# Ledger of designs, part 26: VHH binders against Dopamine receptor-interacting protein 1 (Dorip1)

Target 1, 310 residues: Dopamine receptor-interacting protein 1 (Dorip1), of Mus musculus (Mouse) (q4kl13)
Amino acid sequence: MKTLFEEIKASIKNNYNQDRSFWRPVLPWGGVFTIKAGRKAVSCTPLYVEIRLKNTCTIDGFLMLLYVILNENESFPRELSLHFGREFVDCFLYLMDTYSFTTVKLLWIWDKMEKQQYKSEVHKASLVIDLFGNEHDNFTKNLENLMSTIQGSYCSNWHCPTRVQEDQQRTISINPPQEIPHGNLIRLAVDELFCSKIELCEERGCGGLREFSQRVFCHGAPPFVVLNMQHWKPEDLAYVPYYLDLSDHKYLLEGATLFNKEEHHYSAAFQIDGHWMHYDGLRNVNLILLNKPPEFLLLSSLVYIRATEK
Key: E = the ipSAE of ESMFold2; O = the ipSAE of ESMFold2 at other seeds; V2 = 0.75 times the mean of E and O plus 0.25 times the DockQ between their complexes.

## First folded at step 12 (VHH)

Design g5 (from f2 with S30D K111R; framework vhh_7pa5_2; at its last look DockQ between E and O 0.61; V2 from the best seeds 0.00; counts 0 for: pae E 4.2 > 2, SAP .693 > .668)
Fold by ESMFold2, look of step 12:
Structure g5 (fold): chain B 310 residues (1-310), chain A 122 residues (1-122)
Amino acid sequence: as target 1 above (310 residues)
Amino acid sequence: QVQLVESGGGMVQPGGSLRLSCAASGFTFDERAMSWVRRAPGKGPEWVSTISKSGGSTSYADSVKGRFTISRDNAKNTLYLQMNSLKPEDTALYYCARDLLEWLGLPYFDRWGQGTQVTVSS
């Protein structure tokens, strides 16, 4: 069987200068799953014979990126199985490679999302699932078992009421530095979050110095990281680093998700063999080869993969 | 290469019994839930029964409850369907199917056998 990833790579190789699109739609926005063999396996009221998905762009870009990541390195399926579960990773790859795209989205929704993260209702024998919202609520929030980090600190004042602290973050959100007008602002924001530092203690009346250790991943350096970039303005994004050092591991830019606020719509861009592709599930031709790296002016998230430390 | 081979079908009088078997190969059988699905003449496929990967959980369509029993032998990589009190409306081609997403409660059958014919008539 030729995988979907192999088909995309072949399309790039054979059509780079003449045809900049992949001929088959991938993860089209929305979707309909028809229950073909009679009654569904789960109890519901009223009964339904199909599942209809709406507003899936809040997960589609990341699902596409996850597929690319799992194909980047032979070890990543095994490593990510420790975090997502073996059944999820095996089913995800199989469903992507058999073009069962609505079913891939249902796999994510039912295995990784909780019911309060989305709206659903049964209407005219259809279960309608509406993923309106944002990528954090519908996707990156569910990556806490990969993205969790912790940073310890202590204050030099023995009488500080919060002398020993631990700051755990469940996802990685970075904010633009306010006082640095130019340069590699993304790298500086990452270093502010991860690097050891010494600051005046913020406790009222304390007066001590608080020493922060290096921030570390709670479950080891993951195969990929997602940086939430929602608060960044286009003028702050003059430089997107292709390399980052995170907790003593080198990470390489794999891709990004993009958010159009007027349309309330997400898309994605990513690399395959050094070639940039743009994915937008709303387009009939929804995966295209870019003639240059994207400008990243509407960033929602940046996605980096762990390099071999060899 | 995944293979599912059904057997045990045949012609039987109303009220009779048959036992269907499905021999599975090419995958780790005890890691997958399994289902029986049937197709009557002129009809679309109809789900009959599902069994969890361990065999600890079973479910049945209303039309067969109390008459059919699904079981599995994970040591022999074999799925079974015991069909009792057969009726003419049970006449169908019976398929063994791998139920890839049973653990999510989503009826998605990614692999099917060729089916075994069951005919209930006088």
Scores: ipSAE 0.291, ipTM 0.694, lowest interface PAE 4.2, mean pLDDT 85
Fold by ESMFold2 at other seeds, look of step 12:
Structure g5 (fold): chain B 310 residues (1-310), chain A 122 residues (1-122)
Amino acid sequence: as target 1 above (310 residues)
Amino acid sequence: QVQLVESGGGMVQPGGSLRLSCAASGFTFDERAMSWVRRAPGKGPEWVSTISKSGGSTSYADSVKGRFTISRDNAKNTLYLQMNSLKPEDTALYYCARDLLEWLGLPYFDRWGQGTQVTVSS
C-alpha cells in the first residue's frame, strides 16, 4: 500500500513536462461531513445531520505542511507525538492517507482549537463551522508547547529591582530590525531573539548592564518551527534564508504560507525532495509542481524543519 | 491489514437473547474505541452502542438501552454485544466497527466487518 505522501513523491518523479499537478485534490477548501449513523435516537434542539466547514484556508496550508513534515523523517511522528499526543498524530496520518480530508480538519478543530477561536451555528440541520480569520490564531497558536523557549537575564547592578529575569515565549515572534542594514534581515531578527547579548538595563533608576543568556527550547529542538511573518513587508524580504541556526540547531527552509489580502485567502508552498510545490485549497487542481522556488513576497509564515545531521 | 469478523447471529423468537462477538486483528485493539452498528432492511446504518478503548465508558442508542450490553476483552482482541429482550425491530445485519474518533465525540467508523445477521420473528 502506498501512502498519500509516497504517491505525491511518485508523481514528482514521473511528472517531467506533461502534467505538473498531482492527480487528486488534497485538502480541498471547506468540506462537508455527513453523519450517517447517529449516536442517539432522542432529538436535540438544535438538530443537525451534517457538519459544514467554511473558510478553512486558515488551517489548510499548515495541515498540508504538517503532513509533509511528519513524513520527512521516520522519527518525527514519535517526536511530535510527545507534543500533540499519540492519538492525534496517528489519526492525522491515517485520515490524510485515506483521503478523509474534511475529517482531518474536524480532528484539528475538535482536538486543538478552543470553541471561542471560531464561529459556529446550526443552519437548516447543518452545523456550520466558520474558520474565517488568521492562520496564527487558528493554527500556530494551537501548536501547544512545541516551540516554547526561555531566556534568562541578569543585571550587573546588584540593587536592580528586577535583577534576575526570565522570558518564556510559546511562539517565535520576530520583528523587522529597527535600522535598515544590508544583509539578511530575517537572520538578524532571529539572532536578536536567540543569541546571548549585553544591553543597557531598561529598569528605571538602574543604569546597569543586562546580560541575556542564549535562548533555548524548553522541550528540546522541535522537528519544525513556524516564524510568523505577518508584520514583515515585501521590502524586508529581499532575502529569505534557506537555513537558520536556532539555539545551536540547524533548521532548513521547508516551506511557507502565503496570504492574499485582497481575497483574504491563504495558500502554501513547500519542498518535497528538493522540489517546490504550491498548494491552494480553492483550486480544483490544488497541488502543483513549480519550475523554480517561489518568490516569497506575500508571506504569512515561514516553516523550518530541523536538520538531522549524523 | 485490519480485520473485523462478527459472529453469533441467528434467528431468535421475540423476547429472546443473543450474544454477538467480533474478533479483531491487524491493529492495536486496546488503543481504539469500538462500536456496533446495524442495518435493517430498507434503512441506512444505525448506531447501536460504543465502548471506549479501556472499556470504562459505554453508550447506547435509546432504542436498545437497558436491553443491550456492550463489552470488550482487550487480552483476546474481542468485542461483544449481549442482546436481551429482542424485538422484531432489532432484525438487522450487525456490524462491528472501529470508532476512530470516539474520544472527540465524532461518529467516524473507518473499518467495518462483514456483519452477522440477527433475525427476530415468531
Scores: ipSAE 0.319, ipTM 0.718, lowest interface PAE 3.8, mean pLDDT 85
ESMFold2 (binder alone), look of step 12: mean pLDDT 81; pTM 0.817

Design g6 (from f2 with A33K S59D; framework vhh_7pa5_2; at its last look DockQ between E and O 0.11; V2 from the best seeds 0.00; counts 0 for: pae E 9.5 > 2, framework grips, SAP .757 > .668, placed apart)
Fold by ESMFold2, look of step 12:
Structure g6 (fold): chain B 310 residues (1-310), chain A 122 residues (1-122)
Amino acid sequence: as target 1 above (310 residues)
Amino acid sequence: QVQLVESGGGMVQPGGSLRLSCAASGFTFSERKMSWVRRAPGKGPEWVSTISKSGGSTDYADSVKGRFTISRDNAKNTLYLQMNSLKPEDTALYYCARDLLEWLGLPYFDKWGQGTQVTVSS
């Protein structure tokens, strides 16, 4: 049988002019996993015979994006295995390709989440796992050291009490610029975080100049990065760049997650071969082809993929 | 270089029998729990049967219990599925699989073969 990714690509070709949706559900919201007698039931008090997942939209969009990313470049499964573990990547792709969607979510919960990150209880012989919350706590926080960066700086004043500094971050956190920008606000915020610069030292009474080196990835430039956009207002998002430079590596917009605050619900949008798709696990037909690129007014996160270089 | 190669499928009339084989290589077969999984047209994978490392414990999906028998030969690195009293609903692509994370209590299959087709039709 073809992989799920091959099925989606074939559906894009067939649906461009006649149907605008993928023919089968992918990663439906929630899920039920039945524990059969021969599967070495988990011993607990009280006992349960099935696992029920609720409110999984906090991981579903990113699981879909991860699947697309792993299929975009033949080297990415190997590279991401260094960060996620080889067994996880192999199992994830296998389960996605066999439409074992509840099991994929259990893989994420078991392998990447801590028990304290979700609520669980046994009710009427079912273990209920509730992923209510946000994408950061349930997904992006658990990306290991994938996006860890460090930036060093030195003050020109020999007597500065903090002459040598290092700033380490485990995620890429950018803030909207406060000054009047010339250009793309998101690109300007990224450059402020990553590019080298010289500015007045902020230590009281110092008077020196502090030189910041270029921010670099602690474990090499990853196959993809996630920009957390939760502090950005819709009016700041007039332009989402399709291209970013991060630490001397080119990154291309792969997709985004979207959050509807009133419905407390996440969805995702992403590109396959230049065609934009929208994914929403609550829909009966939950993967649709968009006629044009989405407007990112409900943006939760942006996802960029490393460009191929010669 | 892990390989699982299924064979023994074919077309059979309702009530007939088939014996599937799975030749395993590239790993220590006797140290892994093994399973048969099937996929009917247009449906997701369905667990069929599991056998312990030694072969001393077996289990079956309710839909096949009493009709199918799983076995293994650790000296030949081969897994078997004897299928009797076959029904049209048994029509599927049958895979053998290693249980990926059995010690976690969830059935994760880390390597599959290409499968062998079983078709039950008059």
Scores: ipSAE 0.006, ipTM 0.189, lowest interface PAE 9.5, mean pLDDT 81
Fold by ESMFold2 at other seeds, look of step 12:
Order: sequence, then structure tokens, then C-alpha cells
Structure g6 (fold): chain B 310 residues (1-310), chain A 122 residues (1-122)
Amino acid sequence: as target 1 above (310 residues)
Amino acid sequence: QVQLVESGGGMVQPGGSLRLSCAASGFTFSERKMSWVRRAPGKGPEWVSTISKSGGSTDYADSVKGRFTISRDNAKNTLYLQMNSLKPEDTALYYCARDLLEWLGLPYFDKWGQGTQVTVSS
């Protein structure tokens, strides 16, 4: 049997030059999983326990993107296993490749999320897990130390109470520049987070200048990064860069997640072999080959992969 | 600590047979469901077969049903895979694994062996 990734690539070949769907839905919204207790059922648990997932769009797009990323480069499964665990990566790929989509969502929920990050309740012998919310809470925050960064700073005033500081972050959240926009706003926001800078010290009564070093990845240049864009409006997104320079590596735009505020619904767009795909778990035809790059007007997050060339 | 060591791979012609073995140590073998998984060059893992703790119940991927037979010897802490009527598509690195996620009704493997290569060519 071909992997799911091989089936998607074959579908792209068959549909080249036309906007066509993949023949089978991938990661449909929600899901139902029937649990059967083994021979221990007579001891304390019902024989059939059903788990119902709803509002899973807050993880579905990113799960699809993760699957694509893990298949982009022979080294990425090994590298990502150092952050996510070998067993998680192997199980994730297995479940995706066997079309066990509700189970892969359960893997994410139980292995990478904490119980307080989602609502769950038992109703009529079914455990209902509701992932209503946002992608940052349900996915991006749970990427372990993959995107961990650190930035040191020091104040020029020898009497500053907090003269030497270090700032550690586990996610990459960028904010729109507050200045009247010109040029590549996304690159400017990335530079504001990562580049060295000098600012007035914010310690009351200090009066010194605080010098920030360049922000660096704690565990080296990761195979991919996610830029959280929660505070951006469509008018700020005149230009989405197709590459970024981070940690002495070029990063290429792999895809994005999109948020429709009226429907409170996430979808995703990403590239396979240079062809743009759109994924939306709510649609009957939920993986579609696009004839052009997406417009990114509803942008929620940007995903970049490390290029093989320095 | 926990070790799974596969052996018995090799090169065979289409239609040939091989028997794979997996020696287990560092855990209570008889209390774990065990599986064979394979990985063709450049592809992700593919589940092949699973056997219950006692050996009384077996399951197989559609691609190998009728050709492969999984078995175990709990006294020797050894898992086996008899592969008959081999096809070029069976060419892969074969691993044995402990099955962790059985309570969800699907296998998830928490420890893998190092693998043994099976190559089917003419």
C-alpha cells in the first residue's frame, strides 16, 4: 500500500493544470471513536465507550501541515523526534498513513495537550471532547522546545536593579508594527523580535540604555517554525514573504493557517512539490489543488521550513 | 534495558520465503501484544501484523494476508514472522515492536527494534 502522502502526490500528477480534489477526505472535522474494553470489561468499565470529537478545526490544519513537513525531507522525522519523541512521530505517521484520523487527533490531545486546554464531559456514555478555541492554545503552544529561543540584554547603568536579563520564549508570536506601514511588515516584525536593538531601560528611575543581543534558537535551527499572527488584520498583509533568514539559514514558506471569523473556522494552505493545496476539514471535498497561491487575506499563522541550503 | 533484536532477513527471489525472528529482553514479553512493522526505502512505517499476548489472536494488513504468519514463543521471549510468496513490494526493513495503544483499538508502538532487511528481487 502507498502512504497517504504518496496518494496525495499521485493525485496531484493526475490533476495537474486543474483544480481538483483528492479522492478521499483527509482529517475530516470532528470524529467518533468506539472504545471496546478487552477481557477486563467485567471488572470496572463498560464494553463500548464512545469518544466524540468536535470543533477540531483548531488542530486539523496544523496536523495536516505537520504530516506534510515530516514527509518533505528524509531527515525531518529524525530531527523532529528529538523534540516530539520518537514514539509520537512514528505513531503519528502510522495513524495518518492508515487513515485513522480520529485516532491521530486523540494522539495529539492526550500526548501534547493538557486537560485544562479543552472542554470534555461525559454525556449518555460518550466522552465528548470539544476543541472550540484557537490554534495557538490547542496546537502551537504544544510544540515542545522546537521553537524555543533566548535573548539576553544588559543595561548600561551599573546601578540598575535588573542589569542583566534573559528572555526565553517557546513560541514565535509577532505583532504588527505600530508605525505607519511601509515595506515588508512581516519581515520587520520578525526583525523586531530577533535582531539586536538598544532601548531606554524600562526600570523606573534607572535612565540607562538596555542593549538586547540577537535572539537565538536554544536547540539550533529547527526544521520548521510557526509565526503566530493573532494580532494582524487583513490590511497589514499586503506582502507575505516567501522566505525568511533565521539562525543563519534560509526558511521557505511552506504554508499557512487561515481563520474565518464569521464561521469561527480554521483552514490551511500549503505546498507539495511546488503546488499549492487548500485544506478545510468541514468540506466534503476537503483537500483541493489550487491553480494559484492563496491570497492569505484570512491569515492566522505562517509556517516556514528550513531550506537545505545555507 | 529494553531490547528488541530482529534477525532472519536477506535477499530472496519473488515467490520465495523467509522467517524473521525478534529476540526480546528487558521487559515481561508475555504481557505485551507484539507487532511487525516494515519501512520501505524513503517511506513511512507500515503495520504488517499483530499478535495477542497469548498468541491466540492474530491480525494482518490486507497486503500480506494469506502470505505471512505471525507467531510467538513466550518461553523463549521470541516473536516470529513467516513470510511466504514474497513479492518485490515486500522489500523493506522489518521491525518488531511492542503495541502500546491497544485500548484504543489500534496499535501504537512504544519501543522498536533495530530492524532486519528483506530484499525481494529478480
Scores: ipSAE 0.013, ipTM 0.238, lowest interface PAE 8.2, mean pLDDT 81
ESMFold2 (binder alone), look of step 12: mean pLDDT 82; pTM 0.824

## First folded at step 13 (VHH; framework vhh_7pa5_2)

Design i1 (from g1 with P107F; at its last look DockQ between E and O 0.68; V2 from the best seeds 0.00; counts 0 for: pae O 9.6 > 2)
Fold by ESMFold2, look of step 13:
Structure i1 (fold): chain B 310 residues (1-310), chain A 122 residues (1-122)
Amino acid sequence: as target 1 above (310 residues)
Amino acid sequence: QVQLVESGGGMVQPGGSLRLSCAASGFTFSERAMSWVRRAPGKGPEWVSTISKSGGSTSYADSVKGRFTISRDNAKNTLYLQMNSLKPEDTALYYCARDLLEWMGLFYFDKWGQGTQVTVSS
């Protein structure tokens, strides 16, 4: 039996047709889960006989990316099991490979999200779960320990009220440099966040110098990272680096999520064996092989995978 | 190849007892929750009982609580259902099923046996 990943790769390698799409929908937007005979979902109060998902684009692109990442390296399922749990990773892969896409979304919602992160209500004997919102709130926020970093700093002024500081961040948030009009702004912003530096202390009345150590991952270098790009303008994105150094570890561009603000809709783009794919769960033809690398004008997040020498 | 083979069914009078067995192969039995599901003539499937992978947690449908006991022997890759105080309404084809999402409280049975018939009549 072929996995979904093997089917996608086969489609890429055998695609000499003018039709550049994968022939089968993957992770369609929304979903309906019909409750089969059983106790736990059907006997609950309030009573419902099915679960309907809507506005799932806030997780769909990242779920697709997670599937690709887990298949990119034979060691990643084991490594990511330490963070997500073995049962989650095993069930996720199985459900993706059996085209049980609504169930994959329920797995994420119920195992990784807290109830307050989404709206739900029973309507006409259906439990409706609504993921309207922001991809960070619905997906990236639930990865916080995976990508947690810490940076220590020390002020030379003995009287500085915050002489010794630690800055812990649970996500990787980078800001566009404001006074550099061109160049690799993303790499510069990453270096500003991670590299050792010395700068004037910003404490009121302090004239000292503050030395920052290199920022490091609290739980070791993760198999992948997500850069939240929601505050970046198209002007800042003239160059998206295909590789980054993060705390002495090399990371390679795996993909991105894209946000169309007029439609309030997320999609994704990612690489498989150097071939770029575009994923949009709202479209009937929702996985498309691209002729060239995507344009990142609508960028919401960048996803980088830890490089290994195979 | 995953296989689940039920046995131990038969005919019994009301108030009688039966013990069902399910032999599992083709997967790591000790890492999977297991369930019993039954299908009465002309009706859809009905969940009966579930046991966690370690056997430390069990649950039952209201209609069988106090009468049925689910158990497992992970060394023998075998699931059991002890059925006591049987009633005519327990007449059904009983299936052993692998319960993929038990740990989430959701019923998702990805593999089933062929079933063993239990008939309770006077």
Scores: ipSAE 0.011, ipTM 0.464, lowest interface PAE 8.7, mean pLDDT 82
Fold by ESMFold2 at other seeds, look of step 13:
Structure i1 (fold): chain B 310 residues (1-310), chain A 122 residues (1-122)
Amino acid sequence: as target 1 above (310 residues)
Amino acid sequence: QVQLVESGGGMVQPGGSLRLSCAASGFTFSERAMSWVRRAPGKGPEWVSTISKSGGSTSYADSVKGRFTISRDNAKNTLYLQMNSLKPEDTALYYCARDLLEWMGLFYFDKWGQGTQVTVSS
């Protein structure tokens, strides 16, 4: 069977002879899933005969990106199975490759989201699941322990009440540097979070020096990381690095999600073999080859993939 | 090409027994959960039973619990349904189906066989 990824790559190869980059919709916004059999997909009371998805753009771009990432390196399905579960990864790839797109979204909603993260209700024998909101709540927050890190620190004062500290984080939380309008602001913020350092102990009356170790990934360097950029100003994003060093591992810009505030609508951009694509689930031709790398003016998230070399 | 071929149906009297088989090919049988689904005349499909990929977990519709037993032989790529104490209400076309989302507690059957007829009448 020719995978969806192979179809997309073939479309890229043929672009100069044809004015389209892909001939069928991928992950169309929303979706309807008709109940065919069984009782476990239907709530006990009230019963329903279909599931209707609305406002799925908060996960659609990331689902597309996840599919691309899983196909970029032969080891990534195995590595990501350690974080997401083997059943999830196997089923996700199969459903994407068979164009079962509404079911892919249900897989994410039922397996990775908690009930309180979305609105659902039964109306006229349909279960309506509404993913209105943002990508952090509906996708990034649910990446399990993928990006978990830890950093330890020690104070030189043997009497310091907080002599030994550990800081664990499940996401990569960075902020723009303090009022520095020039330079690689993203790199600076990453270094502030990850690099070892020595500073005066903040404990009042201590007077010691606190040594911070390098922040490291709790479960090894993940195949990809996500930087939430929705609170970064456009001025901060004038330079988006195509390379990052995270805990001694090199990461390459794989893609981004974009947010149109006026429409409250997400889309995505990503690259395959150096060719940039734009994805927008509301369009009937919704995967378009770009003639140059995208401008990141509407940036919501950046996605970096671990390089094959260290 | 995925194929699921059911067999073992037939006519039985109430209280009788039948054993259905489903021969699977075209996919790695041992990596997929499998289900039996039935369709009685004039009714929509009804889930009957599900078995996990290893065979270690089974579940049944309330209407057949205690009477039907699902099993599988991963070495022979075959799914089975032992049906005991059959009732006229069990009359239906029985399908084996590949269940992609069993591990999430959802029923999503992406491939079906042609079905085998079970008729229970006096």
Scores: ipSAE 0.006, ipTM 0.424, lowest interface PAE 9.6, mean pLDDT 82
ESMFold2 (binder alone), look of step 13: mean pLDDT 82; pTM 0.831

Design i2 (from g1 with P107V; at its last look DockQ between E and O 0.26; V2 from the best seeds 0.00; counts 0 for: pae O 14.7 > 2)
Fold by ESMFold2, look of step 13:
Structure i2 (fold): chain B 310 residues (1-310), chain A 122 residues (1-122)
Amino acid sequence: as target 1 above (310 residues)
Amino acid sequence: QVQLVESGGGMVQPGGSLRLSCAASGFTFSERAMSWVRRAPGKGPEWVSTISKSGGSTSYADSVKGRFTISRDNAKNTLYLQMNSLKPEDTALYYCARDLLEWMGLVYFDKWGQGTQVTVSS
């Protein structure tokens, strides 16, 4: 009857002043999916009766964030269906809302990942799928149709050997600025990637000026974006901007994924109705309400949602 | 409330025919793949047949190929199994099942009916 999102919101209201966890685990790390005999895949070689998932933290935080995003606005399931496919979005929401968490991870693995993105083997009638690695390789790279961008440039010198250039990127990776000015380093790095600019042409002997157009999304401004932040150090992060301007649209901070170097483990933080939550699939109590934004882990990604146009 | 109600079972002589029906309600039937699964006494479930949401793709267990035909009528929200040339080994409780992950090649039945008994005996 009640969606998982409705249960989380109800738990926030009941526990607002106590900073308590939710009593039911959400998207636990790993998982086991038992295959009931009778499908053509299980009646053929290789035969297995269960699927075991290991090291799923490279997708778990993002899957949780995707669930929250799909519930943030009534129009987002429809809009994201254009990029993910309607059947995926419908099944994802249904499986999350029925607590079928291992199956949600299988949905992502089978529908959105390529076989070479993960290791798998059959061991004692179990198919073992191991997602050890980088969360951007296992999740963000599969968002290319959502976040692909393009930027053109031209040099004013007609003799320039590379007079007209085009740069297409399939995901959004931003790097720290080469020099450290005071202020909002993340905003500056985003502007370096997206804003129009004019620079001296780098071709030797050219002497022309190279004009870069504004970087734009190939498929229109998406409902959300993921900024790959894995090259940033904690000392470079004095401020995480609440909003960004991307391709003439305002985007608002929805959450982040975080990396624990000692455990080689990813977690996530996000907002529901202005309340910060921390999700960590390794913990028995794996979704907790925070009194403030999290501060103790390396930043892996920032996730922003498109603001309402009013 | 999702419901699947099987009917059309009964006793039949070897070589006979039966047509099973499954009435579906509580969901958009035309958007879901459907399967028949059977369970003989003392045995685990055995997949029998699957049909895609449009009816354009069908598949069968080797034990029933050429004898059984799965079909659906999306206007009537009804799944069918035509069973011809029945054998004693076809004796089982037959279930209609909704297959959420058919398009992924996985077996995941989230809803099952109560089943209808088919008995093939001289």
Scores: ipSAE 0.005, ipTM 0.413, lowest interface PAE 10.4, mean pLDDT 81
Fold by ESMFold2 at other seeds, look of step 13:
Structure i2 (fold): chain B 310 residues (1-310), chain A 122 residues (1-122)
Amino acid sequence: as target 1 above (310 residues)
Amino acid sequence: QVQLVESGGGMVQPGGSLRLSCAASGFTFSERAMSWVRRAPGKGPEWVSTISKSGGSTSYADSVKGRFTISRDNAKNTLYLQMNSLKPEDTALYYCARDLLEWMGLVYFDKWGQGTQVTVSS
């Protein structure tokens, strides 16, 4: 026997020690879930004997990232349970750890997506669920209140009709600053959204100055944040910061999601055991080591993880 | 720790009725779909019925449709199965089970009870 891989695999199985795993779950694109006889039960008509998932790349990269993030710190499963529900986090981790790949995607679709976010139909006794579309519509908009922020403002004019205002956002969409094309554009755009500022009041006829408080997370600083980068052009990016300050908390770059225009296909990049990996569910080898930035892929999202305090 | 405790089984004549109960603890009952599964002597497990987390949607195996009614009381963390017009073929050990999928009526169990015996004979 010359294959060390087979020896390592056998060692892991014989030990049942989760801390000694050399392999991590890696989601393939799509999936088929076969319904066993005696378990046929439908809440709607018509009946089907299997569920087929298509175009799941709009959630696959983020599901991989979520799994990596939940394993980044012992406290993150508990913290994220406050937003996603304890049952969801427990089931998600169990299904990923047991390589139940199609089932974990069904968990996301059922528990976190609304029917209008995907197409479904029964064809030849198969329920076909098609996730073709936008990664943010299918995943990041379904992060519950995790990304929710609020920013209050106050106008200096006592007679302003809208003297006290507040702005609440459920996602973090970062727009490039068109007027300042130099330096660290991503940090500047984040600061524009989060930092306190004073601006001329936009109320018709007011003329006062509106003071904006620092934008804060409605439910505390989350274990991770997702920045929607879909409005950024490659030529507007010169530097992706390894860390960001968000509402007095420091966040470290954990990963990114990437988009291939020619294939209309999403992939992801993230760290496993300190090494940058490229995940692409369509490839036979769907997790590879990154030594250079991937060519011909556009940035879709940046994912930052909260730095630990010790 | 998750626990499911079935009760209400017993001996009954054909055409009779029984009401099974399942007391749940150790998880948020109101956030999970629940099912009844039965195992007849010498047979494999057979799905019987599923109820959504809210109780608004129910599904039944063809063999029990029209005779059995599943229900739940989320305030009491209790699942029920009303069994009417019982037949000898309904003789089985009945389990309540927690599942992961609610919106499709599918059952994928991760926790089981100990079961309660139902025997239908003269």
Scores: ipSAE 0.000, ipTM 0.210, lowest interface PAE 14.7, mean pLDDT 76
ESMFold2 (binder alone), look of step 13: mean pLDDT 82; pTM 0.821

